# VH-VL binders against Urease accessory protein UreE (ureE), part 24

Target 1, 153 residues: Urease accessory protein UreE (ureE), of Acetivibrio thermocellus (a3dgf7)
Amino acid sequence: MIVERVLYNIKDIDLEKLEVDFVDIEWYEVQKKILRKLSSNGIEVGIRNSNGEALKEGDVLWQEGNKVLVVRIPYCDCIVLKPQNMYEMGKTCYEMGNRHAPLFIDGDELMTPYDEPLMQALIKCGLSPYKKSCKLTTPLGGNLHGYSHSHSH
Key: E = the ipSAE of ESMFold2; O = the ipSAE of OpenDDE; V2 = 0.75 times the mean of E and O plus 0.25 times the DockQ between their complexes.

## First folded at step 14 (VH-VL)

Design x4 (from w2 with heavy chain T102E, light chain W95Y; framework fv_narsoplimab; at its last look DockQ between E and O 0.25; V2 from the best seeds 0.00; counts 0 for: pae O 2.3 > 2)
Fold by OpenDDE, look of step 14:
Order: sequence, then C-alpha cells, then structure tokens
Structure x4 (fold): chain C 153 residues (1-153), chain A 123 residues (1-123), chain B 106 residues (1-106)
Amino acid sequence: as target 1 above (153 residues)
Amino acid sequence: QVTLKESGPVLVKPTETLTLTCTVSGFSLRNAYMGVSWIRQPPGKALEWLAHIYYNDEKSYRTSLKSRLTISKDTSKNQVVLTMTNMDPVDTATYYCARIYEDYSGYAYFDLWGQGTLVTVSS
Amino acid sequence: QPVLTQPPSLSVSPGQTASITCSGEKLGDKYAYWYQQKPGQSPVLVMYQDYKRPSGIPERFSGSNSGNTATLTISGTQAMDEADYYCQAWDSSTYVFGGGTKLTVL
C-alpha cells in the first residue's frame, strides 16, 4: 500500500462504521518525505509525503469503503516543563533553543524528547523539568528538524 | 447533554452471568478518540477498573478478571455491554460506566460517569 | 498489578489546607488524575494531567506530581469538599485507581 496524501483528520468526528487501522509515526518522522511502516494490522504501508506538511495525529492516509488508515503518534519519554511565569517561559525556550532541542507545546507545558544531559542542564539553569510519557504532537516554531532518535517507552 | 446510564439486573445469583448495558446519550460511540469503560465499586471500597472499549472497537480488560469479562458495543444503539461470568458475592458492587475522552494531546481520562447500578450477588 | 497508595483518611478544619497524596512506582513519570466522590454519588473528575482543572472545579483545587507521589491539594477547604478522593493513572495498558482517601472537614 502506498499513500501519498492526507485525506482528512478523524479527530472528534463520527466514524460511523469505519474500521480504523493505525500506523505509528514517530514525532521525528512526521515530516519525512518517505516512510515505510507497518500498520497495527500488519499491513505494509509506504508513505510518500511530497507536500512537506507534517503528519498529524488522526490523519487519515487511506480509505477504502469503511476501512481507514490513520496516523498515530506514539508516546515517548519527554522532558516536560511548566513555566511558572513569562520569564521562565522565555528562559526555557532560550535554554532549549541553545541546545537545539526540538520544542513542543501542550497548553502551558513545553515538551522535548527526553535526554538526560538536557534534563540536567535545565535543572542547573534553575528550571524544574519533569519526565513524562507524552505525545509530541505540536511543535513550537512549526518546523521539525530531521532527527535520528531511539526512543523507548 | 452527555449522559451515560447503566442498566441491568440488580440481583444475580452466584455462578450466574452478569450482563450490564451502558446507554450513551449526547455523543456517539463512533466518535474518534472516545471510549467507554466499566468501573465497579464494592460497598465502602475503592474504585476498580474492569474493562474498556475504544472507538475502534479495541478492547482492554483487567488482567485478573480477563477470563470473566467481555465488553462490546452496539454503535447503532449507542450501547456498551459488559458481561461478567461466574459471579460471586465478592463481585457485589456498584457498577459504573464512564466515558474516556482523549484530548488533542492524546491523554485520556474519565470525564463523565453514569450514576452507577448496584449489583448484588446473593443466593 | 500496579498499585497506587493513598492514605485512607484525612481530616482538616474548615479553611485549612488538605493535601491528599497518591504514591506509586514512577508515578511522577505518568500523569495523575483525581476524582471526587461524595456519598451516594458518582465520581467526578477534579484534576487531570497532574494539575489541570476541569471546568467548574474551584481554583482552591490544585495538583502536583513528582517522583513517586502525586498530590491533590485543597486550599481553604470547605465543608462541601468532604468526600472520597481517588487518584488514577494509566499503567501497562490498565487504568489504576488508588485506594481512596476519605476527607473529613471538621
């Protein structure tokens, strides 16, 4: 199976009788032009994303009748930080940016893939980061760099 | 308004099978990233999660009770059904159905609960 | 098999701060949720993702989670806050509830 575009997003919609098959896309893969994945049902999927837009959680990549293939971003270990004020927000962004850490946002929390040295660095900077299992779905800044990461959950 | 309502027998004999139905109103069981769980609470005791059914019909069960539990849904009726076999007096509890809502961040929690139904297992 | 441990009971005077703890292995690495249950009623979500309040939950409710312990804090406790409180987390494809804490407002 080769898919080349996002058809729509299933978030908060009535799926009726749709049968959903998921394809796990890592946070660092969402902008890749070519992906080869195995769906949850064991279907080999080739994803060609030529438009350069990042895949999102819930994106439908394929549909035939009532069967759909949906993007799922798996959980990963994250550094999560809740700035207590605007100063801390700025400081967090600055510190993570200086280290070229990819930034994600969820409400009032900033997130980045877990990295022990980074964790310690943030602590040393006077910040109070947490380790959480989370989904990195909304990049802050809109652009994700190509990363080669091995994440465990 | 979103509501969940449990229905079924309030009295079950030991070794019999309990069948409970959760009727959902105000949202569709076909809605993406939603699901329904069953949680029970023995009188004066803690909440205990039993089973969950996701919008994609994926199911999960409490490991210790997996052999006794079956969860299913009828989307056309907006109903979720829990079956529990070989009931015992120890299974006497208030049984709740609750909605699991997964927000845009992918985190799920029980945001809505039914009123619960007391099921007594007695000879 | 995961276990969340809560103190069985806690008593506070009106206006005082109540802190209900929930302990579990690596609970701080997970998100904790809290439910309030008054006698004869269904549980109500009062805290999600450690510290976030659902709509309608008073600001006197707050939450934290670090290490192995999540904490629900009720500042300026009122009589209406008397209830059982349950923590909850997701672990190993299961939803786990704590044993519950009965909060009494004296």
Scores: ipSAE 0.312, ipTM 0.809, lowest interface PAE 2.3, mean pLDDT 91
Fold by ESMFold2, look of step 14:
Structure x4 (fold): chain C 153 residues (1-153), chain A 123 residues (1-123), chain B 106 residues (1-106)
Amino acid sequence: as target 1 above (153 residues)
Amino acid sequence: QVTLKESGPVLVKPTETLTLTCTVSGFSLRNAYMGVSWIRQPPGKALEWLAHIYYNDEKSYRTSLKSRLTISKDTSKNQVVLTMTNMDPVDTATYYCARIYEDYSGYAYFDLWGQGTLVTVSS
Amino acid sequence: QPVLTQPPSLSVSPGQTASITCSGEKLGDKYAYWYQQKPGQSPVLVMYQDYKRPSGIPERFSGSNSGNTATLTISGTQAMDEADYYCQAWDSSTYVFGGGTKLTVL
């Protein structure tokens, strides 16, 4: 099938009676304009994300009656920090920004995809990073996989 | 109203096969976010997970009991069935069916539980 | 299959803070979940993904998970909080419960 827009997000509705199928969209793919995927039930899905709004966890891409196709952002290995004060928050953002690490936030936790050199660098800065499987859904930096032609340096 | 309800209570003799039915209401067994497990709790003891069935009919079993357990579902009847062979007095417990909210990336928790059913295996 | 270890009991006075621990190898690399079970009742989820509260769970319940230990903390403990508490984690294709902690409010 071909889908061209997000219909709504399941966070806004009661999902209990829906028949749900997933399409897995990696965190680094959410702003891509064209994707070809296979759903969890084996359905071929073409996604045309024309206006560049990021796909979000729980976005419904297709519906027929109570059957829905829903975006899932899979868990991946992440570096996680829980800053204890404003100094640590600032230091963490500064160090990750210096290394152009994509930043995500969930509650009190800052997250970035796992990278061993970055892990060691954060430890050397006196921060307390740890490894955890996370969903990377809420960017702090605002630019994950946008059109890089106009945003490259 | 989302509910799970176990059949029973039941009395079985040693060596007999236990069959328990969980009837679900208010959610779809074809929902990829959700699955159904069976968990038991012997009197005064901790919870013990037994088996799980996914929306797509994949199954998982507690390793130590795998040879004795079968889980299945009938989506048209909103039922999940557990069969456990060769029952022994040590298997006397309250048996629960519970809904798991799980995405297939690996995190699961039991967000809704049935009231439980007592299974007694005679001495 | 990993083992989750909890103290078998904990006693607190009303108004005190109860801290229930759950220990397992590298448990902080996973999400921890907590269930409350009152006598004669089914378990009820009280904490998910380490520190998130389901709807209807009072803010006096909080959680953390790091290293080898997850902790469920109840501040301002009330008599109605007296129950058994179980931690839970997922490991590959299996679900693992702790041995349970009986919380007594004296």
Scores: ipSAE 0.454, ipTM 0.744, lowest interface PAE 1.9, mean pLDDT 87
ESMFold2 (binder alone), look of step 14: mean pLDDT 88; pTM 0.898

Design x5 (from w2 with heavy chain Y54H S105K; framework fv_narsoplimab; at its last look DockQ between E and O 0.02; V2 from the best seeds 0.00; counts 0 for: pae O 3.6 > 2, placed apart)
Fold by OpenDDE, look of step 14:
Structure x5 (fold): chain C 153 residues (1-153), chain A 123 residues (1-123), chain B 106 residues (1-106)
Amino acid sequence: as target 1 above (153 residues)
Amino acid sequence: QVTLKESGPVLVKPTETLTLTCTVSGFSLRNAYMGVSWIRQPPGKALEWLAHIHYNDEKSYRTSLKSRLTISKDTSKNQVVLTMTNMDPVDTATYYCARIYTDYKGYAYFDLWGQGTLVTVSS
Amino acid sequence: QPVLTQPPSLSVSPGQTASITCSGEKLGDKYAYWYQQKPGQSPVLVMYQDYKRPSGIPERFSGSNSGNTATLTISGTQAMDEADYYCQAWDSSTWVFGGGTKLTVL
């Protein structure tokens, strides 16, 4: 199966009785132009994303009747910070930026892929990071090109 | 191998608080796709869902029992705890903890169950 | 309080087809789940999302859901299928179980 475009996002519709097959797209793969993946149901999927837009969780890549193929960004271990004030927000961004850590945002939380040295560094900086399983879906401040990470599920 | 095991007192007096612990193994309570619920079953009666705790610590309770129920988890210990206050003989039941698998759409089902623990409320 | 209604009991002869129904308001618009419980044992998921069979569940088990009724069908019923069966659905931020159906294999 080859898919070349996002049809719509599944979050925008009633999901009742839809048969969803998932294709897991890692947070660092969402902007790749070509992907070869195996769906949850074991279907080989070639994804050609020619428009350059990042895939989003919930993006429907294929549909036949009530059957849909949906992008799923898997959870991964993250460093999460919830800045208590603007100073902490700034400090967090500064520290992560200086270390070239990819930064994501979800509500009032900042997130980055888990890295023990980074975790310790942030703590030493007086921040209060914690480890959490999270989805890295909304990058803050840039693109995700050049990042390579391994994830465990 | 994934397992859930209930532990706690098997005998509780009326008006006392029941505390049950579900110890899980084989999966992480931080896994967003995996939650834990408590379900009870009075002898010879139907299953009754009580409470659920999500990976993000979000909690759900049976409406009729919400005031009596508290569910929590300790991810470091892989334990989920249920407390139920003001126990009554009518609360005598086998209490199960069960893993609930949640798919992307949010649809969920109990795919694994503990063996259950019989809790008798009696003076 | 949402309610799922099941027949309290059903009897079938070996080899016959058993159909266990679960009725609820607009249940056909929701996903139904089914659990099998044998005496002295914990429930076991036998059907999820109306018709999907978990690994290890025999093909003789099937499910459907339409209108206000979900149905668990056991074709070629065997003695080992004798158990209580519970339907389940999500409704109003709560999990709801049916009253259970005791399936007896004569």
Scores: ipSAE 0.027, ipTM 0.606, lowest interface PAE 3.6, mean pLDDT 90
Fold by ESMFold2, look of step 14:
Structure x5 (fold): chain C 153 residues (1-153), chain A 123 residues (1-123), chain B 106 residues (1-106)
Amino acid sequence: as target 1 above (153 residues)
Amino acid sequence: QVTLKESGPVLVKPTETLTLTCTVSGFSLRNAYMGVSWIRQPPGKALEWLAHIHYNDEKSYRTSLKSRLTISKDTSKNQVVLTMTNMDPVDTATYYCARIYTDYKGYAYFDLWGQGTLVTVSS
Amino acid sequence: QPVLTQPPSLSVSPGQTASITCSGEKLGDKYAYWYQQKPGQSPVLVMYQDYKRPSGIPERFSGSNSGNTATLTISGTQAMDEADYYCQAWDSSTWVFGGGTKLTVL
C-alpha cells in the first residue's frame, strides 16, 4: 500500500476495539520524505511524507473500519541523564552538542542514542548518566537527518 | 468495558495436565498494543509470572517452567489458553490472567487482572 | 531469572511515611512497577515507570528507582493502605516480581 498523510494520532482515540498493526520508523527516519517498510503483519508499506513534518509515535497512516496502521518508533539503547541543576543541564547539552549528538527529552530526563565515548565523557565531567532502553520520540535539538547516514547496527 | 476471566476453579491430580482458559472481552487480541500473561500465586506466597502471548503470536515463558508450559490464543473465541504438564501439589495456587498494555511511548505493564481461579493439586 | 528482593514486612503508624524497597542488580536501568494487593483481591497497579501514578492513585504514593534500588513511598499512611506490595521489573520480554512486602498500619 501507499500512504501519503497522517490521518490522526492514537492519543486522540479509544484504542480498545481497534485491530492495530505497526510500521516501525526509526527515530532518525521520521522526517524522511520516502520510506519503504514492511508492517508487523507483513504488509508492504510505501510512505510519501512530502510535507516534511516528522512522523510521530502513534501516528495512524491508514485505516479500514477498525483496522489501523500505526507508526511505532522502536526502542534503542540510550544515554539518559536527569540534570539536577542549571549547571548540569548546560554541561550535558554542551557535551552532547560538541559531539553533534541528537538530543531528546522526556519530562526532566535528557536522552541521546548510546555512544560509549560520550558516556565516558559525561562521567568524567562529574555527571550521572546511565544506560536505558528508550523510545526517542521528543527531540530537543540535534540534526536528525544528518545522523541517519552514520547509523550502524 | 474490558474484562478478563479465568476458567475454573479446578482440581487436578498429580502428573495430570492443567488447562486454563482466559476469556477476554472489550478489546481485540489483534491489537498490537496489547498482550495477555498468566501469573500464579501459591497460598500465602508471592506472585510468579508464568507466560505471555503477544498480538502477533510471539510467546515467552518463565525459564524454570518452560518445559511444562504452553500458551496459545484463539482470536475468534477471544480466548488465551495456558497448559501446564505434570502437575504437582506445589503447583497449587490462584492463577490469574492479566493484560499487558504497552502505551504509545512503549512502556509495558499489567493494567488489568482477572479475578483469579483456584487450582488445587491433590496429594 | 533476575531476583528482586523486598523486606517481608513493614509496620507504620497512621500518618507516618512508609518506604518499601525493592533491590535488584542494575534495577535502575529498568523500569520498576508496583502493585497493591488486599486480601482476597487481584493486584492493582499503584506505580509505573518508576515514579508515575495511574489514575485514581492518591498523591501520597510516590516512587523512585536508581542504581540497584527502587522505592515505593507512601506519605501520610492511612489504614486503607494496609496491603501486600509487590515490585516488578520489566525489560523487553521478561517480567519479574519481588517477594512482596506486607504493610501493616497500626
Scores: ipSAE 0.507, ipTM 0.753, lowest interface PAE 1.7, mean pLDDT 87
ESMFold2 (binder alone), look of step 14: mean pLDDT 89; pTM 0.886

Design x6 (from p1b with heavy chain F101Y D106G S107Y G108A Y112L; framework fv_teclistamab; at its last look DockQ between E and O 0.02; V2 from the best seeds 0.00; counts 0 for: pae O 7.6 > 2, placed apart)
Fold by ESMFold2, look of step 14:
Structure x6 (fold): chain C 153 residues (1-153), chain A 123 residues (1-123), chain B 108 residues (1-108)
Amino acid sequence: as target 1 above (153 residues)
Amino acid sequence: QLQLQESGPGLVKPSETLSLTCTVSGGSIRNAYYYWGWIRQPPGKGLEWIGSIYYSGSTYYNPSLKSRVTISVDTSKNQFSLKLSSVTAADTAVYYCARIYTDYSGYAYFDLWGQGTLVTVSS
Amino acid sequence: SYVLTQPPSVSVAPGQTARITCGGNNIGDKYVHWYQQPPGQAPVVVVYQDYKRPSGIPERFSGSNSGNTATLTISRVEAGDEAVYYCQVWDSSSDHWVFGGGTKLTVL
């Protein structure tokens, strides 16, 4: 199928009566103009995101009756920090920003895709980073569009 | 709105097969956000996960029970089922069916439970 | 197989804060979920993914997870909070859900 716009987000409706199928969109793909994907149920999906607006977790791309196709952003390995104060928050954001690391936030956790050199650098700064599988959905800042090429996740 | 209801015999003889069905009402079992699971609780003891099924038929089983457990799904009836073979008194428990919310199967939690049904294994 | 360890019981006076621990090797690297089971009732989730609260669960329920210990905290405990509380994780090495042994919260 070919989809050209986001219809709505699943957060705004009752999931329980829907027949739901997923299309997986990596965190670094959410602003791509053209995507070719296979849904979880095996349906070929072409996504034409002509306006370049970021696809979000839970975006509904297609609906017929109670059947929906929904964007899912998969988990990936991440570096996570729980800053204990404003100093640690600032230091973490500075170190990650200085390395052009994409930053994400969830609750009291700051997250970035896992990178062993960055992990070691944060440890050397006296911070307490740890490795965790995370869903990277809420950027803290920066342009994510350019990360789709040489960065591993 | 959505409800889970266990049904099946409350008394099973030793060496026989325990069979339970969970009926999903008020919603669809054909939903990629959910797995469907069975959990049991022997009287006065803790919770033990038995197994789970995705509506397409993929199953996961507790290794300690895997040789005796079959979980199946019937999407046309909006139901899933448990069979536990060769039961003994140790299989006496309250059996719960549950809905497992997941957008990725490794990081899921049981967000809705049935009321539970006591199954006693006794001669 | 991965093991979660909980104290068998915790007693707290009404209005005080209850803290229920869940121990596991490197549990801080995992997502921890907490279930409340009142006497004679089915469990209900009260905290998921370490600290997130389902809709309808009061803000006085909270969670934390770091190192080898996850903690469920119940502030301003009420008599209605008396229940058994279970922690739970997904163990990727064995591909199964693991429950703790349960902690009986008694409100004096």
Scores: ipSAE 0.516, ipTM 0.801, lowest interface PAE 1.9, mean pLDDT 89
Fold by OpenDDE, look of step 14:
Structure x6 (fold): chain C 153 residues (1-153), chain A 123 residues (1-123), chain B 108 residues (1-108)
Amino acid sequence: as target 1 above (153 residues)
Amino acid sequence: QLQLQESGPGLVKPSETLSLTCTVSGGSIRNAYYYWGWIRQPPGKGLEWIGSIYYSGSTYYNPSLKSRVTISVDTSKNQFSLKLSSVTAADTAVYYCARIYTDYSGYAYFDLWGQGTLVTVSS
Amino acid sequence: SYVLTQPPSVSVAPGQTARITCGGNNIGDKYVHWYQQPPGQAPVVVVYQDYKRPSGIPERFSGSNSGNTATLTISRVEAGDEAVYYCQVWDSSSDHWVFGGGTKLTVL
C-alpha cells in the first residue's frame, strides 16, 4: 500500500466507531518525505509525504468504508517538567535549548525524549524533571503539530 | 506489575463524606496511557461508574453523582482519591478503583481493577 | 441516558456454548467491553472493543457487536466460567461510562 496524502484527521470526524489500523510514526519521522512502515495489522505501508507538512496523530492516510489507516505517534520515554512559574519555564526552555533538545508541550508540561545526561543537568539546575511515558506530538518552535488530546473516559 | 489498592474507612455516617484513596504500586500514575477511575457496586447489584481522572487532574464524572463527587490525584504519592459527600444508605457499596487504558482512537476500557473495599453507610 | 440491557441470568451445561446479549440503541456503533466478575471478586475484562481479548483470556471468549445487540460468546463453558458478566460502553453524548445490569452465568 502506498499513500501520498492525508485524507483528514480522525479527530475532525464524528464517528464513534471505526475499524482502525495504526501506523506508528515516531516523533522524529513525522516530517520525513518517504517512510516504509508496517501497520499494526501487518500491512506494509509506503508513505510519500510530498507536501512537506508534518504528519499528525490521528491523520487518516487511507480509508475504505469505516476502515481507516491512522497515524499514531507512539509513546516513548520522556523527560517531563511542569514549571511552577515563568522563571522555571524560561529556565527549562533555556537549558533544553542550549543542549539542542527537542521541546514539546502538553498542557502545562514541557517534555523531551529521555536522555539521562539531560535529566541530570536539569536536576543540577534546580529543576524537578520526571521520567514518564508520553507522546511527543506538539513541538515548541519546531515542527507543525496541531494535535490536542481529546479522550472519552 | 502494577497494582491498585483501595483504602479508607469502611463505615461512614449518613450526611458525612465518604473518602477513599487508591494507591498505585508497581508503576507511575503519571502515565499518558491511562485514566484512573472509581466504580462502585451496591451489595447484590451491578456496577456503576463514579468518575475518572487523568494524571494532569482532568476529570469526568457520572452525571448522577457529579454534584457530590470529587476525584483528585496526588502524583507525588502515586495515589488518586474519591470524595463522595452527603452520603446515604444508597451509597453503601463495594468501591473499586481501576485503571482505564486510553488511546487517541477512543479505545478505552478498564484493564486493571483493585480488589475493592466495602463502605457501609450507617448511623 | 443511554441504557444497556442484559438478561439477568443465563444457564448452560458444561461443554456447551453460552451467549450473553447486551442490548442498546445503535450499540453496533459503539465499542462494547465485557467484564467477568466471579463471586466475591473484582471484575476482569474478558473482551474489549467488541471482539478483542486481553492477554491471558482464553479463545473460548469471543465478542460480536452489530445493530442493537452485542453478544459475548463463551464456548466450551467450564465451571470456572460461572460469574456475572457486564457489558459496558462509553456514551459520548453524556460523557458517561454505562454498564449493563449484568448477567449471571450459571454452569449447570
Scores: ipSAE 0.019, ipTM 0.605, lowest interface PAE 7.6, mean pLDDT 90
ESMFold2 (binder alone), look of step 14: mean pLDDT 92; pTM 0.924

## First folded at step 15 (VH-VL; framework fv_narsoplimab)

Design y1 (at its last look DockQ between E and O 0.75; V2 from the best seeds 0.47)
Fold by ESMFold2, look of step 15:
Structure y1 (fold): chain C 153 residues (1-153), chain A 122 residues (1-122), chain B 106 residues (1-106)
Amino acid sequence: as target 1 above (153 residues)
Amino acid sequence: QVTLKESGPVLVKPTETLTLTCTVSGFSLRNAYMGVSWIRQPPGKALEWLAHIEYNDEKSYRTSLKSRLTISKDTSKNQVVLTMTNMDPVDTATYYCARIYTDYSYAYFDLWGQGTLVTVSS
Amino acid sequence: QPVLTQPPSLSVSPGQTASITCSGEKLGDKYAYWYQQKPGQSPVLVMYQDYKRPSGIPERFSGSNSGNTATLTISGTQAMDEADYYCQAWDSSTWVFGGGTKLTVL
């Protein structure tokens, strides 16, 4: 199928009685204008994102009756930091920004795609990073499309 | 209202096959946000996860029991079925069905059935 | 299949803080989840993804997870908090429960 716009987001509705199928969109693909994917049920999906807005976790791309096709941003290996105060938050953002790492946030956790050299550099700076599988959905800032080589899964 | 209900209390003999049915209501078994597991708890003991089935029929089983377990579903009847072969008195437990339903993760059980007692005795 | 270890029991006085631990190899690299079970009842989710509270769970429940240990913390512990508490981890397609901790409020 070909889909050309986001219809709505699943967060805005009661989804329990829906028949839901996923299309996996990697965190670095959410602003791509053209995507070719397979849904979780094996349906071929062409996505033409003509609005230019980033696809979001839970975006509904297609609906027929109670059947929906929904964007899922998969979990991936991440470096995670929990800054203990504003100084640590600032230092972490400075170090990651200086290395051009893509930055994401969830609650008090700062996240970036896993990279072993970056992990070791953060440890040497006296910060306390750890590895965790995360969904990278909320950018702290900057352009995501320039980071295609800094992720792993 | 969303519910899960296990089939009623069951008495089985050693070596027999247990079949339990979980009837779900208020949500679709064709919903990719949702899956159903079976978990058991022997009297006075800890919870033990047994088996899981996803909306697309992907299945997983506790490794130590994999050869004895089969999970399946009938989406038209809103049912998830567990079969466990070669029952033994140590398998006496309360058996629960439980739903995974999260904002975006299959990692935890947000709703549990009331449980059904399975007794294995000669 | 990973093993999650909990102390079998913990006793606290009313109003005090209860800290229930769950230990597993590199558990801090995974998300931890916590369930409360009162006698004769089904488990109830009280903490997910290390520190997030489900709707309806009081703010006195909090959680953390780092290194090899996840902790469920109940501040201002009340008599109604007396229950068995189970930690749980998820590893792609595998669910593992801890052995449970009986929390007694004396």
Scores: ipSAE 0.541, ipTM 0.786, lowest interface PAE 1.4, mean pLDDT 87
Fold by OpenDDE, look of step 15:
Structure y1 (fold): chain C 153 residues (1-153), chain A 122 residues (1-122), chain B 106 residues (1-106)
Amino acid sequence: as target 1 above (153 residues)
Amino acid sequence: QVTLKESGPVLVKPTETLTLTCTVSGFSLRNAYMGVSWIRQPPGKALEWLAHIEYNDEKSYRTSLKSRLTISKDTSKNQVVLTMTNMDPVDTATYYCARIYTDYSYAYFDLWGQGTLVTVSS
Amino acid sequence: QPVLTQPPSLSVSPGQTASITCSGEKLGDKYAYWYQQKPGQSPVLVMYQDYKRPSGIPERFSGSNSGNTATLTISGTQAMDEADYYCQAWDSSTWVFGGGTKLTVL
C-alpha cells in the first residue's frame, strides 16, 4: 500500500463507526518525505509525503468504506514541565532551547523526549521537571522540527 | 447509542466454569482505539481488573488468575467472551465488561456495562 | 503487582473541598484515571490522564499527579458527589485499581 496524501483528520468525524488501523509515526518522522512502515495490523505501508507538511496525530492516510489507516504518534518517555506562571514558562523554554531540545506542548505542560542529562540540567536550573510517558504531537513553534533522536517506549 | 451488556449465568456451582458474554453496540471491535476488558467487584469491595482483549486479538490477564481466565471475541457478533474455570465462592462478584479507550497502551475505561452479579454457591 | 493506595473514607461538608489521594510506586510517571461509583451503579469515568475531564463532568472536579501521588479534587462539594471513587493506572499490560475511597458529604 502506498499513500501520498492526508485525506482528513479522524478527530473531525465519528470515530466509533470506523475500523481503525494505526501506522505509528515517530515524533521525529512526521516531516519525512518517504516512510516505510507496518501498520498495527501488519500491513506494509509506503508513505510519500511530497507536500512537506508534517503528519499529525489522527491523520487518515487511507480509507476504504469504514476502514481507515490513521497516523498514530506513539508514546515515549518524556521530560515534562508544568509552568506555574509566565516566568516559569519563559524560563523553561529558554533552558530547553539553549540545549537544543525539541519542545512540545500539551495543555499547560511542556514536553521533550527523555534524556537523563537534560533532566538533571533542568533540575539544576531550578525547574521541576518530571518523567512521564507522553505523546509528542504538538511542537512548540509550529510544525517545524528537524531532530533525530533514539528513544525507547 | 454505544453500549456494553453482560450476559451469562447468575449462579455457578463451585468448581464449575463461568462463561460471560459482553455484547457491544455502537462501535467496532476492529477499531484500534477500542479494546474490551472484564472487571469484577465483590460485594462491598474494590474493582479488580481481570482480562483484556485488543482489536488485534492481543490478550492480557491478571497474573494471579491467568491460569483460570480466557478472553476471546467474535467481531462478527460484536461479542467478547470471558471464561473462568474452577469457580469458588470467593469469586462471587459483579462482573463488568468495559470499553477501553486506548492510545498506544495508555488506556482507560470510558464506558461500562451495567454489570452482572455472579454468585458462586453450592 | 502494582498497588494503588487510597484512603478508605473521606468526609466533607457541602461546599467544602474534597481531596482524594491515590498513592503508588512511580505513579507520578504514569497517567492516573478516576472513576465515580454510586451505590448500585456502574463506575463512571470522571478524570483521565491525570487532569482531563470527560464531557459532562463538572468543572469542580480536577486532578493532579506528581511524585507518587495522584489527587482527585472536588471543589464546592455537593451532595450528589457522595460516592465511591477509584483511581486507576496502567503498567505493563496490567490495569490496576485503587482500593477505593468512600466520600461522604455531611
Scores: ipSAE 0.225, ipTM 0.749, lowest interface PAE 1.4, mean pLDDT 90
ESMFold2 (binder alone), look of step 15: mean pLDDT 89; pTM 0.912

